# Designs tried in a protein design chat: VH-VL binders against Metalloproteinase inhibitor 4 (TIMP4). Part 10

Target 1, 195 residues: Metalloproteinase inhibitor 4 (TIMP4), of Bos taurus (Bovine) (o97563)
Amino acid sequence: CSCAPAHPQQHVCHSALAIRAKISSEKVVPASTDPADPQKMIRYEIKQIKMFKGFEKVNDIQYIYTPFDSSLCGVKLEANSQKRYLLTGQILSDGKVFVHLCNYIEPWENLSFLQRESLNHHYHLNCGCQITTCYAVPCTISAPNECLWTDWLLERKLYGYQAQHYVCMKHVDGSCSWYQGRLPLRKEFVDIIQP

## First folded at step 20 (VH-VL)

Design z3 (from j2 with heavy chain H105G, light chain S31N)
Fold by OpenDDE, fold request of step 22:
Structure z3 (fold): chain C 195 residues (1-195), chain A 123 residues (1-123), chain B 109 residues (1-109)
Amino acid sequence: as target 1 above (195 residues)
Amino acid sequence: QMQLVQSGPEVKKPGTSVKVSCKASGFTFTRSAVQWVRQARGQRLEWIGWIVVGSGNTNYAQKFQERVTITRDMSTSTAYMELSSLRSEDTAVYYCAADILTDSGYEYGFDVWGQGTMVTVSS
Amino acid sequence: EIVLTQSPGTLSLSPGERATLSCRASQSVRNRYLAWYQQKPGQAPRLLIYGASSRATGIPDRFSGSGSGTDFTLTISRLEPEDFAVYYCQQYDSSPPYTFGQGTKVEIK
């Protein structure tokens, strides 16, 4: 399994849902009802803490599904722990919530203050912006509604300094530019203050 | 089909320099990062440094900071490692490895390794 | 600098047995930047696991990676003759150097 680097905002915009949740348990289940289909899935039972996107499609999510095999982009989550995850994914035709390795899935503790805030207040409102990943220099915009993301190029990190501290916002004239969020006053209280 | 081909073995005297090449093929070199690692006989892997090909940004281990230079030529899809002021303890096999981004994506690891280049430093 | 400590130094097992290799980090490492490599005598290392728990392309399913934070594990469910080699973990989180563990040698008993 291989995934193209993408900014968290882009991930959220391209996902049907985004939630914060704990993983209660996991179970291996058939991928389909067809007994001839040997494909397996992991079904995670989750406790949804917060929904950031997908309100109109699903209210409360109890289960999420991922491929059993990592080679098929299955994601490994820690069950029976107090660990909180940000989960993004899609809703299948049968109503199942599906997540895989290429989705924006991150332990909540790894999210920056701005990222946490942006899940509620910024990302979903600025999906009209295109965030382009830079892979080499020069890297230039091709349209006014485009933001250039350089974390991969400069740091070789998926979520480097820019992803942690900037959001691509759409202006009245339709153009987009990076907005730098404020740093938290008290770092030790970030987990308490953030929704 | 993706591969890194390194230059041949080198025999050097103390105090001289060696430059090892690493030519990429079968993947988009400009989207990769290349790390250099060495291994003395019977010893562990030792990280030397790396270069992000698209930007040219480099970082080196402190041990080699003053003696190593990693470069890349995107037109020839080749990475280089030059080590100066050679010492006998620099005798090792030197490997290049690439962190590859394909059209299908990135595997978050150094997928392709060169075959290694033996560098012998002796008086 | 993050230091990776692998254990045990040497693991003597027979074909068919289960191998469990540990890699402990001196500080927390994000899973996506933890990898496992296999190196056979006279060969270059080969990527086995990336993102702490994802098998690289072409790697058989008897290899699996797990763990988070400071403790990571490589498991070989049933050793094949070709699995006897040295295994290294590497982290490339935070800032360089992107260090390797000292390696675990899996040898035939």
Scores: ipSAE 0.865, ipTM 0.926, lowest interface PAE 0.5, mean pLDDT 93
Fold by OpenDDE, fold request of step 22:
Structure z3 (fold): chain C 195 residues (1-195), chain A 123 residues (1-123), chain B 109 residues (1-109)
Amino acid sequence: as target 1 above (195 residues)
Amino acid sequence: QMQLVQSGPEVKKPGTSVKVSCKASGFTFTRSAVQWVRQARGQRLEWIGWIVVGSGNTNYAQKFQERVTITRDMSTSTAYMELSSLRSEDTAVYYCAADILTDSGYEYGFDVWGQGTMVTVSS
Amino acid sequence: EIVLTQSPGTLSLSPGERATLSCRASQSVRNRYLAWYQQKPGQAPRLLIYGASSRATGIPDRFSGSGSGTDFTLTISRLEPEDFAVYYCQQYDSSPPYTFGQGTKVEIK
């Protein structure tokens, strides 16, 4: 399984749903009703604590599905634990909620204060912004509604300092920029023109 | 095929410096990070430092901060590790390793390793 | 810095047996930044597990990783002759150094 680095805001914006949940149990189930299909999935029974995105698509989620094999991007979650997870994923055509390794999935404890707040108040309101992952310098914006994400470039972390402390917010004029803090008090442009 | 090819063995005198090269092929070097690790005979892996190729940012273990320099040349897809003020205890096999990012992503680990470079420091 | 302590130092087992290797961190490590490597004599290390529980490409399913926080485990469900080697865990969470554990040698009993 290979995943491209993406900012949490992008993950949330590109996901059908985002929830905070506990994992009650797990069960290995067939991927399909076809007996000839050897593919397996793990079905997690969850206790949904809060939904941040997906209200219009699904109500209370009882089960989530992931590939059994990690090579197919299966996610290992701790069942029968009090651990809370942020889960993002998609809704399959049959209505099943599907999550995999490349989704934004984190123990809740790993989220920064701003990230937690942003799930409620910021990310979903700023999906009009394009967050571009910088892979090398120079890294420059190509459009006004673009924010440059440098955690990968600078720290080689998926959720480094910038992801933990900044939100890419859209302005009235359609442009986007990074804001730091719980409230959009400071606007900072990440501009890496040259090393 | 993705691979890292390191320079050949080195025999150095104490007090001198050695520069080991690590040439990447088969993947996008500019999107990788390269770590350097050494291993003395019969000993554990020892982390030296790393470089994020795209930015050139480096970090070194405290033990080597004063003597090691890790660099990269993106035009030749080559990473370098230079260790100065060599001592006998620096005798080891030195490895470079990269975490590669492909178009499909990466596996969150250093999945490509060089073959190792033996550095012998002796008077 | 985060220190990784592996145990046991040596694990003597027979082919077909289950191997359980421990890697304990001095402080919490996010799963995505915990990896396991296999090293055979005279060879470079090979990535086995990334993200604490994901098998690297080409790694047999008898290898599995689990754990979170400070306690991580590498399990080899049924040892094959080629599995006798030294295994290292590495973390690259937070700030450097991205140290390795001291290794666990899995040897033939």
Scores: ipSAE 0.856, ipTM 0.922, lowest interface PAE 0.5, mean pLDDT 93
Fold by OpenDDE, last read:
Structure z3 (fold): chain C 195 residues (1-195), chain A 123 residues (1-123), chain B 109 residues (1-109)
Amino acid sequence: as target 1 above (195 residues)
Amino acid sequence: QMQLVQSGPEVKKPGTSVKVSCKASGFTFTRSAVQWVRQARGQRLEWIGWIVVGSGNTNYAQKFQERVTITRDMSTSTAYMELSSLRSEDTAVYYCAADILTDSGYEYGFDVWGQGTMVTVSS
Amino acid sequence: EIVLTQSPGTLSLSPGERATLSCRASQSVRNRYLAWYQQKPGQAPRLLIYGASSRATGIPDRFSGSGSGTDFTLTISRLEPEDFAVYYCQQYDSSPPYTFGQGTKVEIK
């Protein structure tokens, strides 16, 4: 399994849903009802805490599915713990919620204040912006609605300083630019402000 | 096939410098990062430093900060590691490794390793 | 600097047995930046597991990685003769140096 580096905003914009959830349990299940299909899936039972995207498509999600094998981009999540995850994914034709390794999946504790805030107030409103991943210099914009993301190029991190502190915002004229959010004085207040 | 081919073995005197090359083929070098790691006989892997090929940004372990220079030539798809002020303790096999990013994505690890270059420092 | 401590130093097992290797970090490491490597005598290391729990291309399913935070585990469900080697964990989270553990040698009993 290979995944292209992408800014969290791009992940959210290209996902059908985004939720904060705990993982209650896991079970290996057949990928289909076809006996000839040997593929397996992991079904995670979840406790949804918050939904940031996907309200019109799904309400309370009880199960999410991922490939059993990591070679097929299966995701390993910790079940039976108090660990909270941000989960993004798609909805399959049969209505199942599907997540894989290339989705924006992160322990909630790893999200910055701006990222947490942006899930509620920024990302979904600025999907008209194209965030381009820079892989080499020079890296230049090709359109006014484009933002250049440099975390991969400069830090070789998926969610480095720029991803943690900046949002690509669309202006009234259709152009886009990076917005730097403010940080709280105390990190302990982050969960209170943005649950 | 993706591979890194390193330069041949080196025998050096103390106080001199050695420059090891690492030529990439079979993948897009400009999108990769290259780390250098050494291993003395019977010892653990020791991280030296790395370079992000696309930007040229480098970082070195504190131990080597003053003696190591890592560079890359994108036109020849080659990374270099130069170690100066050589000491007997620098005798080791030196490896280059690349984290390959293709159009289909990245596996977030150093997938391809060179065959290693033996550097012997002796008086 | 994040220090990775692997245990045990040496693991003596027979073919067919289960191997469990530990890699403990002095600080929390995000899963995506934790990798396992296999090194056989006279060879360069080979990427085995990336993202703490994902098998690299071509790696058999008897290899699995798990863990999070400061505690990571590499498991070989059933050892094959070719699996006897030295295994290293590496972290490249936060800032350099991107240190390796000291290694665990899996040897034949």
Scores: ipSAE 0.860, ipTM 0.923, lowest interface PAE 0.5, mean pLDDT 93
Fold by ESMFold2, fold request of step 22:
Structure z3 (fold): chain C 195 residues (1-195), chain A 123 residues (1-123), chain B 109 residues (1-109)
Amino acid sequence: as target 1 above (195 residues)
Amino acid sequence: QMQLVQSGPEVKKPGTSVKVSCKASGFTFTRSAVQWVRQARGQRLEWIGWIVVGSGNTNYAQKFQERVTITRDMSTSTAYMELSSLRSEDTAVYYCAADILTDSGYEYGFDVWGQGTMVTVSS
Amino acid sequence: EIVLTQSPGTLSLSPGERATLSCRASQSVRNRYLAWYQQKPGQAPRLLIYGASSRATGIPDRFSGSGSGTDFTLTISRLEPEDFAVYYCQQYDSSPPYTFGQGTKVEIK
């Protein structure tokens, strides 16, 4: 399984949904109702704590699906646990919520304060910005709405300090830049982020 | 076919330096990171440091900080590790290993390894 | 520095048996930065598992990884003759340094 690099903000922008959830149980199921299809999936039963994106398509998500095996980009999640996850994924044509190894899936505890706050609005509101992975110096913008993702060059990792502490934010003039600014603590955001 | 080919065995006296080369082929060297690891006979793997090829940025284990220099030459697709002030306990096999980012795929691991270079330090 | 402790040190088994290898970290390691390697005598390490649970290209499905936080496991469901080797875990979540476990030798009983 190979995945194109993507910044956490890009994952949120490109995914059909983003939720915070616990995993209640897991079960191996057939991939389709077609008896000729030998493929299997893992169905995870979840307890949705909060939805950040996907409101127009679902009210509450009970199940998510992933390929049975990691060589098919299946993802392993810890079931029957208090562990909370950020899950991003897609909704298949039959309505199933589908996640795989190339989605952005993290234990909630691994997200920074800024990432947790940005899931409410900043990531979603700034999908008009382009985030470009820097592989070598020089690395320069080619458009005003572009932010340069430099974690690889500085830290040899995709999810480094920049990804954890900055949002690529679109300004009124249409340009984009990395923003870290201090977000005020709000009752509504606290209730949404930390129920 | 992705490959790292290292320079041949070295026999050195204490107090001298060694420079090991690691030539890449079959992948985009400029989009890779190279780590250096050593292993004394019968011992565990010991991390020395890494270089991000595209920036030249390096990071070293504290134990080696004053004695190691990791570099690269993008025109020859070659990484180098130089260890100075050699001691007998530096006798080990030295490995380079790489991981690569591309626009279409990446794996979170060092999946390309050199064959190893034996460095023997004896008086 | 994150210390990785592997157990057991040696695992003596017959072909066809199941092997379970443990790697415990002194601090939490993010799953995406934990790998397992196989090393045979006189050879470089070979990547088996990345991201704690994902098989590298060309690795057979008898190898599986699991765990999170501080506890990680490599399982070989049915040992084959070519699987007798030393296995290492590595964390590359933080440097300096990246760290390796001490290894688990899987040998023929």
Scores: ipSAE 0.723, ipTM 0.857, lowest interface PAE 1.0, mean pLDDT 87

Design z3 (from j2 with heavy chain H105G, light chain S31N)
Fold by ESMFold2, look of step 21:
Structure z3 (fold): chain C 195 residues (1-195), chain A 123 residues (1-123), chain B 109 residues (1-109)
Amino acid sequence: as target 1 above (195 residues)
Amino acid sequence: QMQLVQSGPEVKKPGTSVKVSCKASGFTFTRSAVQWVRQARGQRLEWIGWIVVGSGNTNYAQKFQERVTITRDMSTSTAYMELSSLRSEDTAVYYCAADILTDSGYEYGFDVWGQGTMVTVSS
Amino acid sequence: EIVLTQSPGTLSLSPGERATLSCRASQSVRNRYLAWYQQKPGQAPRLLIYGASSRATGIPDRFSGSGSGTDFTLTISRLEPEDFAVYYCQQYDSSPPYTFGQGTKVEIK
């Protein structure tokens, strides 16, 4: 299984849903109703804690699906545990919530405070920005709405310090740049920015 | 087919330097990172450092910081590791390994390994 | 620096048996940055498992990885004669340095 690089902000922007959840149980099920289809899926029963994106399609998610075969990018999640996950994924034409290895899936404990805050608003509000992976120097913007993703060049990590502590934010003039992702602290925003 | 081909065995005197080469083929060298590790006879793998080829940025284990230099030559798709002030305890097989970041796929880990270069330090 | 301690040092088993190899970290390692390698005599290491639980390309499904935090496990479900080797875990969460465990030698009776 090969995945194109994508920044956490890009994952949220491109996914149909983003939730915080625990995994209750797992079961192997057929991939389709077609009896000639030998493919299998893993169905994870989840306990949704919070939905950050996806309200237009679903209200509360009971099950998520992933391929059984690792060659088709199936994801292993720890079931029957208090472990919380950030899950991003898609909604299939039959209404099933589908996740795979190339989605952004993280134990909640691995997310920085900025990432947890940005899931509420900043990632969604800034999908008009483009985040460009830097593979080599020189690496320069080609449009005003671009932010350059440099974690690979600096740390040999896809999700390094920049991904964990900055959001690419769109300004009123349509340009984008990296910010620490916090609005100035005001009383009315404290409950919003703390999960 | 992705490959790393290393230079041949070296026999060195204490106090001298060795420079091991690691030539890449079958992948985009500029989008890779190369780590260097060594293994003395019967011992564990020991990490020396890495280079991100596209930036030239390096990172070294503290043990080697004062004696190692990792470089690359993008025109020949070759990474180098130079270890100076050699001691007998530097006798080991030295490996390079690569990880490649592409816009169509990425695996987290060092998937491509060189064949190893035996460096013998003796008086 | 994160120290990885592998156990057992040597594991002697018959073909067909299940092998369970442990890697314990001195501090928490995020699963994304934990890998397992196989090294056969006279050969370079080969990547088996990345991200603690994902099989690398071409690795048979008898190999699996699990665990999180400070405790990680490599399992070989049905040991085959070609699985005679030394197995290493590596963390690349902290830098510098990346670190390897001391290895577990799997001997086939």
Scores: ipSAE 0.721, ipTM 0.859, lowest interface PAE 1.0, mean pLDDT 87
Fold by OpenDDE, last read:
Structure z3 (fold): chain C 195 residues (1-195), chain A 123 residues (1-123), chain B 109 residues (1-109)
Amino acid sequence: as target 1 above (195 residues)
Amino acid sequence: QMQLVQSGPEVKKPGTSVKVSCKASGFTFTRSAVQWVRQARGQRLEWIGWIVVGSGNTNYAQKFQERVTITRDMSTSTAYMELSSLRSEDTAVYYCAADILTDSGYEYGFDVWGQGTMVTVSS
Amino acid sequence: EIVLTQSPGTLSLSPGERATLSCRASQSVRNRYLAWYQQKPGQAPRLLIYGASSRATGIPDRFSGSGSGTDFTLTISRLEPEDFAVYYCQQYDSSPPYTFGQGTKVEIK
């Protein structure tokens, strides 16, 4: 399984749902009702604590599903613990909530203050912005609604300093820029021409 | 096939410098990071440093901070590790390794390794 | 810096047996940045597990990783003859150095 690096805001924007939850139990289940299908999934029973996205699609999620095998992007979560997770994922056609390794899934404790706040107040409101991952220098914007994300380039981290402390916010004119903190008082636009 | 091919073995005198090359093929070098690791005979892996190819940012273990320089040439898809002021204790196999990001994504580890370069420091 | 301590130093087992290797970190490491490597004599290390619990491409399912925080485990459910090697954990969570554990040698009994 391979996943492309993406900013948490992009993950949230491209996910059907985002919740904070505890994992109560896990069970290996068939991927389908077809006996000829040997594929398995892990079904996690969860206790939903809070929903940040997906209100119109689903409420009070009881189960989430992931591939059994990590090679198929299955995700391992700690069941029967007090550990809280941020879970993002999709809703399958049969109504099942599906999560995999490439989704934004983090122990809640790993989220920064801004990230926690942004789940409520920022990410879902700024999905009109394109956050572009920089892989090399120079890295420049190609559109006004674009923000450059440099954590991968500078730190080789999926959720480095910029992801932890900045939100890409859309302006009234349709352009986007990075804002630090809960209050977008200080504008910091990232435009890296040279290292 | 994704590969890292390192330069051949080196025999050096104390006080001199050695520069080992690591040529990448089969993947997008500019999207990778390259770490250098050494291993003395029968000893554990020792982290030397790394370079983020796309930015050129480097970081070294404190032990090597004053003696090592890691560089990359993106035009030739080659990473380099130069170690100066060589000592007998620097005798080891030196490995380069890359964490590769492809269009299909990234596995969070160094999944491609060079074959190693033996560096012998002797008077 | 984060120090990784592996245990045991040597694990003597027979083919078919279960191997459990430990990697303890001096401070908490996010799962994403914990990897396991296998090294056979005269060869370069090979990535086994990334993200603490994800098998690298081409790695048999008898290898599995688990754990979180400061305690991580590599499990080989049934040892094959080719599995007798040295295993290293590495972290690259915080700022460098991206240290390795000292290794666990899995040898044939």
Scores: ipSAE 0.857, ipTM 0.922, lowest interface PAE 0.5, mean pLDDT 93
Fold by OpenDDE, last read:
Structure z3 (fold): chain C 195 residues (1-195), chain A 123 residues (1-123), chain B 109 residues (1-109)
Amino acid sequence: as target 1 above (195 residues)
Amino acid sequence: QMQLVQSGPEVKKPGTSVKVSCKASGFTFTRSAVQWVRQARGQRLEWIGWIVVGSGNTNYAQKFQERVTITRDMSTSTAYMELSSLRSEDTAVYYCAADILTDSGYEYGFDVWGQGTMVTVSS
Amino acid sequence: EIVLTQSPGTLSLSPGERATLSCRASQSVRNRYLAWYQQKPGQAPRLLIYGASSRATGIPDRFSGSGSGTDFTLTISRLEPEDFAVYYCQQYDSSPPYTFGQGTKVEIK
């Protein structure tokens, strides 16, 4: 399994849902009801804390599903802990919530203040912007609604400084540009300000 | 087939410099990062430094900052590691490795390794 | 600088047995930037696990990675003869240097 680097905003925009949740337990389950299908999945029981996207499609989510094998982009989450995750994913035709390695899945503690704020107030409003990953210099804008993301090029990190502190905002004229959010004075207050 | 092919073995005298090449093929070199690692006989892997090919940004381990230069030529898909002021302790196999970003994506590790270049420093 | 400490230094086991290798970081490492490598004598290292728990392409399912924070584990469920080698963990989180552990040698008993 391999995934293309993408800005968190792009991940959220391309996902059916985004939630903050704890993982209560995990169970290996058949991928289907067909006994001839040897494929397995991991079913995680979750405690949903907050939904940022997908309210119109699904309400309270109890279970999420991922491939059993990492080779099939299965995601390993820490169950039976106090760890909180941001989970993004899709809704399958049978109504199951599906997540995999290429989704934006991150321990909540790793999210910046702006990222947390953006989940509530910014990302979903600016999906009309195209965030382009720069892989080499020069890296140039090809359209007015495009923002250039340089974390991969400059830091070789999926979610570097720019992803942590900038949002690609759409203007009235349809153009897009990076908005720099404020930094919190203290990290421990982030959850209070933007739960 | 993705591969890194390194230059041949080197025998150097103390105080001289060595430049090892690492030629990439089978993947998009410009999207990769290349790290250099060395290993003395029977010893652990030692990180030397790396270069982000697309930007040319480099970082070196403190131990080598004054003696090592890592470069890349995107036109030839080749990375280089030059180590100056060679000492006997620099005798080791030097490896280049690349984190490969393909059209299908990125496996977050250094997937492809060169075959290694033996550098012998002896008076 | 993040220091990775692997344990044990040497693990003597027989084919068919389970191998458990530890990699401890001096500070927290995000999972996506923790990798495991296998190195056989006279060969270059080979990527086994990336993202702490994802098997690299072509790696058998008997290899698995787990852990988070400062404690990571490589598990070989059933050792094959070809699995006797030295295993290294590497982190490339935060800022360089992207250090390796000192390695664990899995040898045949």
Scores: ipSAE 0.863, ipTM 0.925, lowest interface PAE 0.5, mean pLDDT 93
Fold by ESMFold2, last read:
Structure z3 (fold): chain C 195 residues (1-195), chain A 123 residues (1-123), chain B 109 residues (1-109)
Amino acid sequence: as target 1 above (195 residues)
Amino acid sequence: QMQLVQSGPEVKKPGTSVKVSCKASGFTFTRSAVQWVRQARGQRLEWIGWIVVGSGNTNYAQKFQERVTITRDMSTSTAYMELSSLRSEDTAVYYCAADILTDSGYEYGFDVWGQGTMVTVSS
Amino acid sequence: EIVLTQSPGTLSLSPGERATLSCRASQSVRNRYLAWYQQKPGQAPRLLIYGASSRATGIPDRFSGSGSGTDFTLTISRLEPEDFAVYYCQQYDSSPPYTFGQGTKVEIK
């Protein structure tokens, strides 16, 4: 499976939803109601703990769907456990919540403190910024609202220090730059990340 | 077809250097990263370091920091690892491996390994 | 440096049995940067599992990975004759250095 690289902020900005959830169960289901379609999906039953984005399209989410086959970028999640996940994804035309390997999906414990805080306060407020992936030098800003994402060049990984610890923040003058987040945490955000 | 082809086996005396080549084909070398790993007989895999081809930026395990140099030649799509001040403990098979970043994105379910280069250091 | 400790060192099992291999990290490792490899004598390692739980291309369904934080598991649900090999976990979350476990040899009883 091939995935276009995207910073966690871009994933949140481009996804229809972002939630924190546990996985209750899984079931293999048909991909559509068309009996001629042999494609299958995995349906995960979830318990939504918190929604960070998607309130305008859906409320409490009971099920998410992913391709059955790894060749179609299906996601394997642990069911029947206390493991919590950050899930990002899209809402299909029939209302189903769809996720795949190229979305930003992580065990909650793998998120940094700044990422958890930014899900509440920063990512969705800064979607006017552009984040440009740098693959080689030279890599230069072409607009004032760009941040250069250099994790690949500096660390040989897509989710390196900038992905874990920086937000591309829009300033009053319309420019953007990397910010490590020194904003005071709201009480409910602290409660989410501590327990 | 994506491939890494390494240079042939080497027999070296202690105190000398060896330079192993790793030639890439079938993927975008300039966007890739190459890592080097070795394995002595009956031992675990041991990470040596990596190079990000597009920047030339490198990182080495502390054990090798003073003796290893990883380079690349973008015109020939070849990465190199040079290990100096060889000792008998450096006798191992040396592998290169690459992360693949293509037009369609990062290849998560696939990497490419070279065939390995046996380096023998007689004490 | 993140040390990966695999257990057991050797699993002696018969074909058809379930194999459970453990990898414990000295510090937390993000699932995205944990992999499992299979290696047979005279061959380069073969990627089995990436992202702690995703099967690599061409890897059969009997292989599965799970875990998070410091504890990761590779499971082979029903051993086939071709599965007798050495298995390594690798973390590449921290650089330098990336590290491998010492390996678990799965051998015929």
Scores: ipSAE 0.670, ipTM 0.836, lowest interface PAE 1.2, mean pLDDT 87

